# Ledger of designs, part 2: VH-VL binders against Uncharacterized protein At4g14100

Target 1, 181 residues: Uncharacterized protein At4g14100, of Arabidopsis thaliana (Mouse-ear cress) (q67yc9)
Amino acid sequence: DEPVPTPWPHQFHALMFMNYSGDLSMIDLWYDWTNGRNFNIIQEQLGGITYDLEWNNGTSFFYTLDESKSCRSGQLEVGILRPNWLDGAKYLGQQNVSGFLCNVWEKVDFIWYYEDVETKRPVQWIFYTGREAHIMTYEVGAVLEDEKWQAPVYCFNKEKKSLSTKGALSEFKGYKEKAAL

## First folded at step 8 (VH-VL)

Design k6 (from g4 with heavy chain Y106F)
Fold by ESMFold2, look of step 9:
Structure k6 (fold): chain C 181 residues (1-181), chain A 125 residues (1-125), chain B 107 residues (1-107)
Amino acid sequence: as target 1 above (181 residues)
Amino acid sequence: QVQLVQSGAEVKKPGASVKLSCKASGYTFTEYYINWVRQAPGKGLEWIARINPSGGHTYYNEKFKGRATLTADKSTSTAYMQLSSLRSEDTAVYFCARDLKYGRWFSSPGAFDIWGQGTTVTVSS
Amino acid sequence: DIVMTQSPSSLSASVGDRVTITCQASQSVSSYVAWYQQKPGKAPKALIYGASTLQSGVPDRFTGSGSGTDFTLTISSLQPEDFADYFCQQYKNWPYTFGGGTKVEIK
């Protein structure tokens, strides 16, 4: 219905405050369509850091850099979110959220997406899992240096195969991956 | 082998407390939530609470909030539940179970894919 | 709390039968429903998550369906190892809640 969601810039950085029923985190999102990659760096409140590194060829890594040196990896058929991934989203009208007047869209089983009417910047994302992301900063054109995009060597090491490779593929089953297209 | 191994059976009197343990092995402890679920004899399943082992955040079913306390020890990969002011109605098998914190798109499969073997707690006078 | 109303509470069936178990949520839980199998003295075993996705290693004779409030677990051709208790669970909202269970017994 009427307004169309603004396509994502090809490269940006967003700092997000994520609230999952009081389980809080700060997330650095580096989106890089130009190089086919997407990175969420998830700092949990009083906890550790989880790195979610996704490639357009479907390679997916969830890893830590602490002493546990864990990695879950998999190969999926769907790449990162394309810039116009909100095409076809259901328009829900306008709402005031956190003091911003926003256009709101829904991708069923994925997300409610809130975009500032005047600036066209994302304000809030509410995932169907119940996670609420508040966009604190939005830096269009920001680029994370290439060396930061490399998964650690133990993502390619077999000592974690029974957990990381098997679990990652099963874990992605049942999600509405079409919402990411 | 991914597993959750729970402490042994407990017999308690009303008014006492019990502390149950759940030791994780075969996976990275902080990548999953740990949930506690109980099953009274001949009854269904009842969710008690969840802990995020990474920072210790907990969320309790209101029914148990004043009596249940969840903790986790990252150094031993062990989650604990203490249940206080025990009553005969607390007689049950207590399970720990894990669910994944982060999936692609901040999704979670949500199923408790691995359960501990259960700990029987008997509360009798 | 979201109430999960599971039906029937028990049923008798023969090997080879098609078995259908339903759950109804008191409000929408979208697709956030799991199904578990539990044998006597054992912990539950996950069968289905996301309403319709099979857990790894679960036979494809198990089928989950539904979204919103109405969910169904179907066993297309019952096998001897399938005689057990079955539970649905919603994980959309706190607290997580389970259906009352369905005992599938040999006829």
Scores: ipSAE 0.797, ipTM 0.869, lowest interface PAE 0.9, mean pLDDT 88
Fold by ESMFold2, look of step 8:
Structure k6 (fold): chain C 181 residues (1-181), chain A 125 residues (1-125), chain B 107 residues (1-107)
Amino acid sequence: as target 1 above (181 residues)
Amino acid sequence: QVQLVQSGAEVKKPGASVKLSCKASGYTFTEYYINWVRQAPGKGLEWIARINPSGGHTYYNEKFKGRATLTADKSTSTAYMQLSSLRSEDTAVYFCARDLKYGRWFSSPGAFDIWGQGTTVTVSS
Amino acid sequence: DIVMTQSPSSLSASVGDRVTITCQASQSVSSYVAWYQQKPGKAPKALIYGASTLQSGVPDRFTGSGSGTDFTLTISSLQPEDFADYFCQQYKNWPYTFGGGTKVEIK
């Protein structure tokens, strides 16, 4: 029998080092299935901070807190990734990565996923775009305070009707199979 | 209205350099990458390089590495490409085009959705 | 570099015709293909991304399909405004590369 990937814990925090062909960033991922929310706080090495806030009702915000006060809002038909979003992933065998022996899976058109055989912690995942996320810390059960999940008021500006949709229903193929209902 | 407006046509001699500009308006400049693509007369499209305007990180097509230099000025929302050691083969229309940096689940819509009008560069003796 | 081989290089068609353009990648690009339309003297315009997803504002007579190495753009009923050059592009791997183009002309 092939090993299966461990479902994501319902709540966790991961600090990730992201490498996109030398374009480096640190990302705080707060995953909170219990409250239907997902937050990536993206700190580019030589740039600003982008906040990616996603809700189970399909509401999506990408915003900054600097003087630009930018926000891109959308309403999608699906929510955040489910804990079992890796179900049906294609097993690719084992590989040593960052001092871990990992099981490796692929979700076509999305991600390669590396999980430590011993601890079942994520070690690395590589998005189809070539973005490599190296999981530096992984805190199961960690919760970000509710106050931090509030999008700024300018995400609800006059142009929100034209920004409530992205034009396409999905950012990648198979989105309805991978996201929350 | 979202626009990329490029600088005017250039005529250069072989061995010279050219610096092209691409002014963004109607959107948050640092939310998108800026790509440069060229089209020689009667030829297809060739991707040159990409810049992340946030910190200036660049990725070059190996064919242009060492000759192309991309920069961006956040205060004016303007991207630049300098191409050095020009030859007649560099005669082309040069486009800037944007693509989104971050989508849901670090996805990308993929397409260059907005293009500049193009700048004609002619290299002749 | 991933080579995108596009065919035909040109075709003649009448208004109302069904037109099919193909693009073949030299190695798998999964579904990371875009299609562009370019009219003379103009910049390219995005039609399709992700092999099959219509860009906002593009008429539904344009259909993209394929995965892996073989991709198709179909115009189900050609309109006068559709006479143009068409290009595929892969965005799976660096460097991004384009097909050689297909010129769609009035018969």
Scores: ipSAE 0.735, ipTM 0.855, lowest interface PAE 1.0, mean pLDDT 88
Fold by OpenDDE, look of step 8:
Structure k6 (fold): chain C 181 residues (1-181), chain A 125 residues (1-125), chain B 107 residues (1-107)
Amino acid sequence: as target 1 above (181 residues)
Amino acid sequence: QVQLVQSGAEVKKPGASVKLSCKASGYTFTEYYINWVRQAPGKGLEWIARINPSGGHTYYNEKFKGRATLTADKSTSTAYMQLSSLRSEDTAVYFCARDLKYGRWFSSPGAFDIWGQGTTVTVSS
Amino acid sequence: DIVMTQSPSSLSASVGDRVTITCQASQSVSSYVAWYQQKPGKAPKALIYGASTLQSGVPDRFTGSGSGTDFTLTISSLQPEDFADYFCQQYKNWPYTFGGGTKVEIK
C-alpha cells in the first residue's frame, strides 16, 4: 500500500522559512484545530510584520500592529484546514529534499507536500503559486495562549471597509475549497 | 479613494535615463506590491518588474535586468522606476499597478486591481 | 516565458451582442489569469481575476471561465461603454505575461 500523509496534530507550532521568488519571510505558524483557529505571524525580510488570523467559522483578519494600524477582514465560506486535509492526495514517491528523505504527495492545483519518511514531520511545502515553505521547527502540542489570538480593536471599526481583501479572500476561498477536497 | 498617481510625461534622448514616480494613496502602501507595466504605441502590455514596498525586495523581467531599477519610499508612499540606457523601443506609456501582497500561503499576487494613469516616455534623437 | 495567445485580435459587434474572447496559454497557468479592459488614452481596468472572479464594481455581464491553458472572457450583452480593448494576463509564472489584446469595435 502507498503511504498516506500524516494528519496534522490538532495543535502544533511551526516556524517556517518562506520563499516566494526570492521574496523571503519567516512565518510563525500556530495551528489550533481544537479551538478552531489558525495564526500566521509573518516577518518579511527587512520589512514589517503581518498577522494572518484565521477562524474556523470563516472569519479572517489581516492586520499590522505598527503605526499604520492596518486591518483587512473578511468572511470565507470555509474554515481552517482540517487535520486530515491531505487525505486523497496523490502519492508521487520518495524524494530527497534538503537532506531529508521524503514521501511526496500532490493535491492538484494546490500543493506538493513533502514529509520526512522517518519522523513523519513536514519538511517542505511547495504551492502551485511557486511559493516554497521550509519547515524549520515542528512542535506537536504547542499552544499559543488565548490572549494572543485577539485581533486589534481597529479591526472591528465599521468605518473601515476592508474592500482590499475581497479579491484575495475570494481567491483564497477557491484554493481552500480545493484543499478541503 | 484608492489611487496611484504617476509623474508627468518625459522626453529623453537615446542613452539617457528616466525616473518615473508613482504615488499611492487611500490604502496602506506596504500591503501591496507595486508593479510596472509598459505599453508601446498600438501594442500590448509588457510587465517590467515588481517591488515589495515593505522590505524593498524586487523582481525583474530578465528583459529589463540591468536597466530597470525599482525603489519605494514608505514615508511618501511613492514607488519609483528608473530606466537607463534608453532606446527608441522604450517609447511607451508606463503604468504602475498594485497587486495584493498576501492572501495566505497559496495566494498569488499578480492580478492588478488598481492602476496609475500612466506616464508617456518618448525616446527620440 | 508563458505565451498568452489571445483571439481574436479584433471583432465587430453591436449593442446587445454576446462577445467571446479567448486566451490560450503555452503551458498550464492553473487559474492565475486576469482580464483587463482598456479604453483609449486610459489605464487598464481590472475585470476578472483568478480566471473567473469578478472584480468589485464590474457588471455581471462580464464573466471569466477556464483553467489550465484555455480561458474565456464573455460579455453576455454588449453595452455602449464596452467598446474597448481587452487583455488577458497570466500571473502564475515569471515573468507575468499578457495576451496581445482584442479590440471590440462597433459594427
Scores: ipSAE 0.739, ipTM 0.892, lowest interface PAE 0.6, mean pLDDT 92
Fold by OpenDDE, look of step 13:
Structure k6 (fold): chain C 181 residues (1-181), chain A 125 residues (1-125), chain B 107 residues (1-107)
Amino acid sequence: as target 1 above (181 residues)
Amino acid sequence: QVQLVQSGAEVKKPGASVKLSCKASGYTFTEYYINWVRQAPGKGLEWIARINPSGGHTYYNEKFKGRATLTADKSTSTAYMQLSSLRSEDTAVYFCARDLKYGRWFSSPGAFDIWGQGTTVTVSS
Amino acid sequence: DIVMTQSPSSLSASVGDRVTITCQASQSVSSYVAWYQQKPGKAPKALIYGASTLQSGVPDRFTGSGSGTDFTLTISSLQPEDFADYFCQQYKNWPYTFGGGTKVEIK
């Protein structure tokens, strides 16, 4: 029988190194299915920090905490990734990636997912967009304190919202739907 | 109003360099990539390069590597493109255009939704 | 580089006509395709992104369709202001590339 992807823990913390054609970032990922929330704290190389806060009710916030105090927020029709979002992915076999023997699955037009055969930890995610995520740390059961999950007050003020929200949300929805299949 | 305003027309000799500017306003400068695209007279569009204004990361069309240099000044929300060793074939209208940088990490930047008005660069002896 | 072959290079149409423009990618670009309108002396204007998503403020008579290698821009009922050049673009792979353009002229 072919191996199946390990469902995501209901709560975990991961530090990821993201490479997008040389545009590098570190992503502090907090996945919390139990409380219906997901958080990406994105540090761009030699750049700023962007906060991507997602709620399972479809509400999302993209904001900064710098002087710009920018925020894009919107309502999506779908929530965060479900723990078993990789169900139905096509098994491609095993590959050595970054010194790890990995099982590899593909969701067409979405992702190649690399999972360590032994530990069942994610190792690498390659998206069809060309984005390449390297999982640097993976801590099952880790939870960010509730106080850290609050979008800043200016996210609730129309005067501080970015005009790019509409476009971002459209792209968001499309890819999330693909991941949910 | 969201807009990109580019510098004025340039006339250069072959071998010279030109530096164009693209000033952004009406949005957070660091939330979008700035792309440069050119269009020769009566021709199509050609993508030159992209810059991330946040950290300064650049990505170039191989065709322009070594001749094109992108920079960005966050303090003035202005992007720049310098093109060196100009040739007659570089005669074109040069556009700056933004595309959204951030979505989920599994999403892609979108179309170039806002364009500058273009800068005509003429290279002639 | 991914070549975007756009067809036709030009067409003549009347107000009210249904207009179809196609782009064929030399390899799959998934849905990472955008369409632009350009009028003389002006910058391109975004119409469609993600192959089928309408840009904000663009009339719904413009529709984009397709995935993989074959893409279509359709104007359901051509309006006087729609006479212009149109370009497709892929942003799946580097370098980004554009179609050769289609000039929509008055018949």
Scores: ipSAE 0.739, ipTM 0.897, lowest interface PAE 0.7, mean pLDDT 92

## First folded at step 9 (VH-VL)

Design m1 (from k6 with heavy chain A111Y)
Fold by OpenDDE, look of step 9:
Structure m1 (fold): chain C 181 residues (1-181), chain A 125 residues (1-125), chain B 107 residues (1-107)
Amino acid sequence: as target 1 above (181 residues)
Amino acid sequence: QVQLVQSGAEVKKPGASVKLSCKASGYTFTEYYINWVRQAPGKGLEWIARINPSGGHTYYNEKFKGRATLTADKSTSTAYMQLSSLRSEDTAVYFCARDLKYGRWFSSPGYFDIWGQGTTVTVSS
Amino acid sequence: DIVMTQSPSSLSASVGDRVTITCQASQSVSSYVAWYQQKPGKAPKALIYGASTLQSGVPDRFTGSGSGTDFTLTISSLQPEDFADYFCQQYKNWPYTFGGGTKVEIK
């Protein structure tokens, strides 16, 4: 039988370096299926920090905590990735990636997923969008304090919301359908 | 109102340089890439380069590497493109356009939802 | 570079007509295709992204379809304000490239 991807732990913390056509960022990922929430804290190279807060009920917040106090929010039809979101992925065999022997799976038009054969840790994620994620740390069972999962108050301001959220999340349409097969 | 407002028309001699500006308003400047696209008279569109206003990262069409330089000023929400060693073939309308740079790992940025009005650059002896 | 071959280069149509414009990519671009409308002396306006997703504020008489190499923009019932130039774009690979354009003229 072909190997299958290891389902995501219900809770974990990961640090990632993301490469998008040379545009680098560090992502602090907190996945919390138990509480139905996902958090990407994105540090752009020599740039600012963006917070991507996702709830399983479809509510999402994109905000900054700098002087701009920017916030985009909306209701999506989909929630966070389920632990077994890689179900149905096509096994491509083993490859040596970044010095790790990995099992490789593909979801067409979505992702190539690289998992260390020995430890079952994710090593690299290559998205069809051209983004390449390098998993730097992977801490199973790690949980972010509840107090840090709160969007700032200005995300709930009607005036600011009207200016920043209209059509702001349209780019997310259909992404879960691509991930789920 | 979300908009990009570009600088006025330019007339240059061959070999000269031109610097165009693109001022953003109505949205958070650092949340989008700024791209530059040109259109020669009666011709199609040609992508030139992209800048991330947040950190200043740039990516260029190989055709323009060494001649085009993109910069951005966050304090004024203004992007700039300098094009050097101008040739008659550089005569075109130059547009700036925004491109959402992040939408989770799965988003597909690369299309331009908001455009500047364009700047005509004429290169003639 | 990925070449986007757009056809036809021009067409004449009447108000109420169904109009179809096609773009063929020299290699697969998945669904990373956008369509734009451009009127004389104006900047392009986004109509479709992701091959088939309608841009906010764009009338639903505009539809995009296709994946891989073949893409289509359809105007189900042409309106007077739809006489313009139309362009496709791929954003799968660098450099981003555009089709040659289609001029939709009044018959």
Scores: ipSAE 0.791, ipTM 0.910, lowest interface PAE 0.5, mean pLDDT 92
Fold by ESMFold2, look of step 9:
Structure m1 (fold): chain C 181 residues (1-181), chain A 125 residues (1-125), chain B 107 residues (1-107)
Amino acid sequence: as target 1 above (181 residues)
Amino acid sequence: QVQLVQSGAEVKKPGASVKLSCKASGYTFTEYYINWVRQAPGKGLEWIARINPSGGHTYYNEKFKGRATLTADKSTSTAYMQLSSLRSEDTAVYFCARDLKYGRWFSSPGYFDIWGQGTTVTVSS
Amino acid sequence: DIVMTQSPSSLSASVGDRVTITCQASQSVSSYVAWYQQKPGKAPKALIYGASTLQSGVPDRFTGSGSGTDFTLTISSLQPEDFADYFCQQYKNWPYTFGGGTKVEIK
């Protein structure tokens, strides 16, 4: 039997070290399927922090909390990644990476996903855009307090732009419908 | 209104250096990469390098590595490219262009939605 | 480097014509292709990204298609403002590379 990727737990926190061709960042990922929300807090090396806040109703915010007080907002037709978003991924076999033996899967135009064969925890994922995320901590069941999920007021003083789901992201259709129910 | 405004034309002799500027306005400077692209007379486009203005990280086309130096000044929202050891084949129009850093699920287009007006650099002697 | 081979190098057309420009990559770039329009003495303007997604503010007479190695830009009904040079670009791998261009001229 070919291994199947472990569905994401409904709530978790991961600390990730991200490498984009030498452009480095540390990222806190808060995934919360139970409340229909997903948050990446992106600290760039010697740089600023970008907050990427996503909701199951398709609302998307990218904002800062520094002096620039920027916010880019929009409405996507699909919600956040479902726990079983790796269903149908192409199995590529086993590979040692970062000192771990991993099962490896691919979703074309999106990601290569590396899962530890023994613990079933994610070890690494590599986006097709070239970003390599190394999972540094993985806390199943961790929940970020509700107050931290609130976008700042300046996200609401500007008209939102529509977002596209072209390419690999189109495989996530349907999250919005289920989340709304 | 989103704009990239570049410095004026330059005339240089072989072996000299040039420093070009690109001032951003109408958007948050650190939300985008700044790329430099050149176009020699009657020729196509050639990508030179990219800078992340947030922390100053740079990535160079190997063809220009060692000669091109990218910097950014967040306080003035201005990106710079210095090109050293100029040769006659460096005669071109030099553009700056922006590339969005983050999209949903770490998707970010590697394409340039806004370009500066270009700076002509002429190298002759 | 990924070579982007663009064809034709030039073409003549009349207002109202359907115009097709092609671009071939030397290896797969999946959907990571953009198209630009450039008028004489001006900077390029983005038309299409992701091979087929229309940039905001670009008229819907422009369409892009393709994936992998073969890509097409089509202008369904050429307008007077569309006479320009057109370039494809791949952004799958470093360094970013551009096609050689297609000059679309009035017949």
Scores: ipSAE 0.823, ipTM 0.887, lowest interface PAE 0.8, mean pLDDT 89

Design m6 (from k5 with heavy chain A111Y)
Fold by OpenDDE, look of step 10:
Structure m6 (fold): chain C 181 residues (1-181), chain A 125 residues (1-125), chain B 107 residues (1-107)
Amino acid sequence: as target 1 above (181 residues)
Amino acid sequence: QVQLVQSGAEVKKPGASVKLSCKASGYTFTEYYINWVRQAPGKGLEWIARINPSGGHTYYNEKFKGRATLTADKSTSTAYMQLSSLRSEDTAVYFCARDLKYGRYWSSPGYFDIWGQGTTVTVSS
Amino acid sequence: DIVMTQSPSSLSASVGDRVTITCQASQSVSSYVAWYQQKPGKAPKALIYGASTLQSGVPDRFTGSGSGTDFTLTISSLQPEDFADYFCQQYKNWPYTFGGGTKVEIK
């Protein structure tokens, strides 16, 4: 039988190096299925920090904490990735990636997923968007304290110009759904 | 109101350089890429380059052989494109356009939801 | 570079007509296709992104479909304000490329 992807731990912390055609960022990922939430803290190279807060009820916030106090928020049709979101992915065989022997799976139109054969840790994620995520650290069971999961107050201010309008997150339609299937 | 306002028309001689500006307003400047696209008279659209205003990262169409240089000033929410070694074939309307640089990992930028009004650049001897 | 072959280059139609414009990519671009409308002397206006997602504020008589290499923009019932040029764009691979355009003229 072909190997199957290891389901995500219900809670973990990962640091990722993201490369998008040379546009680099470091991402602090907190996955918390238990509490139905996911958090990406994105440091752009020589740029700002963006906070991507996702709730399993479909509510999402994209905000900054700098002087701009920008926030985009909206309701998505789906929630966070389920632990076994890679189920049904097509196995492509083994490849040596970044010095790790990996099992490789593909979810069409979404991701090539590289998992270390020995440790079952994710090594690399290549999205169909062209984004290449390199998993730098992977800490199973790590949880971010509850107080850090709160979107700032200005995300709830309808008068703020930087706040998302209805339908502002429509660009995610079809993509998240594919990932969840 | 979200808008991009570009600088005025330019007339240049071959071999000269031109620097165009694109001022953004009505949104957070650093949340979107700024792209430059041109359209020669009666022709289609041609993508030139993209800049991330947040950190300054740029990506260029290789066709321009380094003739294009993108910059951005966060303090004024203004993007710039300099095009050097101008030739008659560079005669076109030049547009700046934004695209959302981040949603999720699977959300791709690359479509342009807001455009500047365009700047006509004429290169003639 | 990915070539976006757009057809037809021009068409004549009447108000109320169903109009169909196609773009064929030289290689698969998944669903990373956008459609734009451009009127004389104006900048392009986004209509569709992600091949089939309607841009906010755009009338629902505009629909996009397709994946891979074949894409279609459809105007279900042409309105007077819809006479314009239309362009497709792929943003799957660098460099981003556009179709040659379609001029929708009044019959």
Scores: ipSAE 0.771, ipTM 0.905, lowest interface PAE 0.6, mean pLDDT 92
Fold by ESMFold2, look of step 10:
Structure m6 (fold): chain C 181 residues (1-181), chain A 125 residues (1-125), chain B 107 residues (1-107)
Amino acid sequence: as target 1 above (181 residues)
Amino acid sequence: QVQLVQSGAEVKKPGASVKLSCKASGYTFTEYYINWVRQAPGKGLEWIARINPSGGHTYYNEKFKGRATLTADKSTSTAYMQLSSLRSEDTAVYFCARDLKYGRYWSSPGYFDIWGQGTTVTVSS
Amino acid sequence: DIVMTQSPSSLSASVGDRVTITCQASQSVSSYVAWYQQKPGKAPKALIYGASTLQSGVPDRFTGSGSGTDFTLTISSLQPEDFADYFCQQYKNWPYTFGGGTKVEIK
């Protein structure tokens, strides 16, 4: 019958080339379901680096490490993408993309996902905005050192329930059972 | 306080150029695109172009391509739009507006949450 | 370009009235529509994005609905500060385009 999308490995690293109407970036995606975390390191063409750090307890940081020391933080209702987040996606058939024959799915008119028929690796995904992410490398089982997952101190210490980096993780009990986007 | 503050009114003759400024404050300038939108008297809004202040990438509405030029200066958190070969039809209020570059999962909404106060450009003989 | 056809172009209403404004896109824009309020001599203010999500700080008397090609902004109980121009915007396809506007006047 219809092919189903391959669940994401529990840990992987992908290097992605993103094109948004000529606005280009390279993205390191570190996906770590085992430790409940997801990290995008976004290098813009001739520009700066944006760090997007997401935790399975819903904690979300977008920050820089340059002199601006910016951080946009929040608490989301759900955690990171689960490995089978494409379950129930609408199958759209096969399409050749840059010499890869892909199965194509749509997730609720938000993202179009292209998976190589032979290798079952992601080839690209396209967002509703027209942003195209092209998968350049795909390293199953790769892990990023734990020290690199720390958001900078300027993302913390708002007047909230004494929430520290440790505090955010310690409030994690039971949340993973409901994790989904 | 997050704000975009624009330069003062301009009066120009047909064929001239104008350069408008938009100074950002209260947020990280490179986290958002800066868009330019105009509104002719008694008319609706028209999107002109946007710039990514981080690397300077620009994207133009075809209607303005070749006449509009967007730049940004990160050191002053200021975006600029130059519009050349002005015609009377270019008489309008010109707004700058920001939209977020990155939301969760590389998404962004594409709508403008903060606008500048507008700059009136009048093109007349 | 996607044409956003907004109606009515103007209306007169009293404080407390329910007001409905519509936009129709020339092709599907899914749910990628925003609504703005603009008072004379001022910049537009975002009210709604994603067709139905209320912008932070906007009163809950504003609601948005629709998907595909047909979109509606409703003000459930018009207040004195709501007399303004209203515009829809699509952000599905380049270039971004706006509806022609609706002037909401006090009667």
Scores: ipSAE 0.706, ipTM 0.833, lowest interface PAE 1.4, mean pLDDT 87

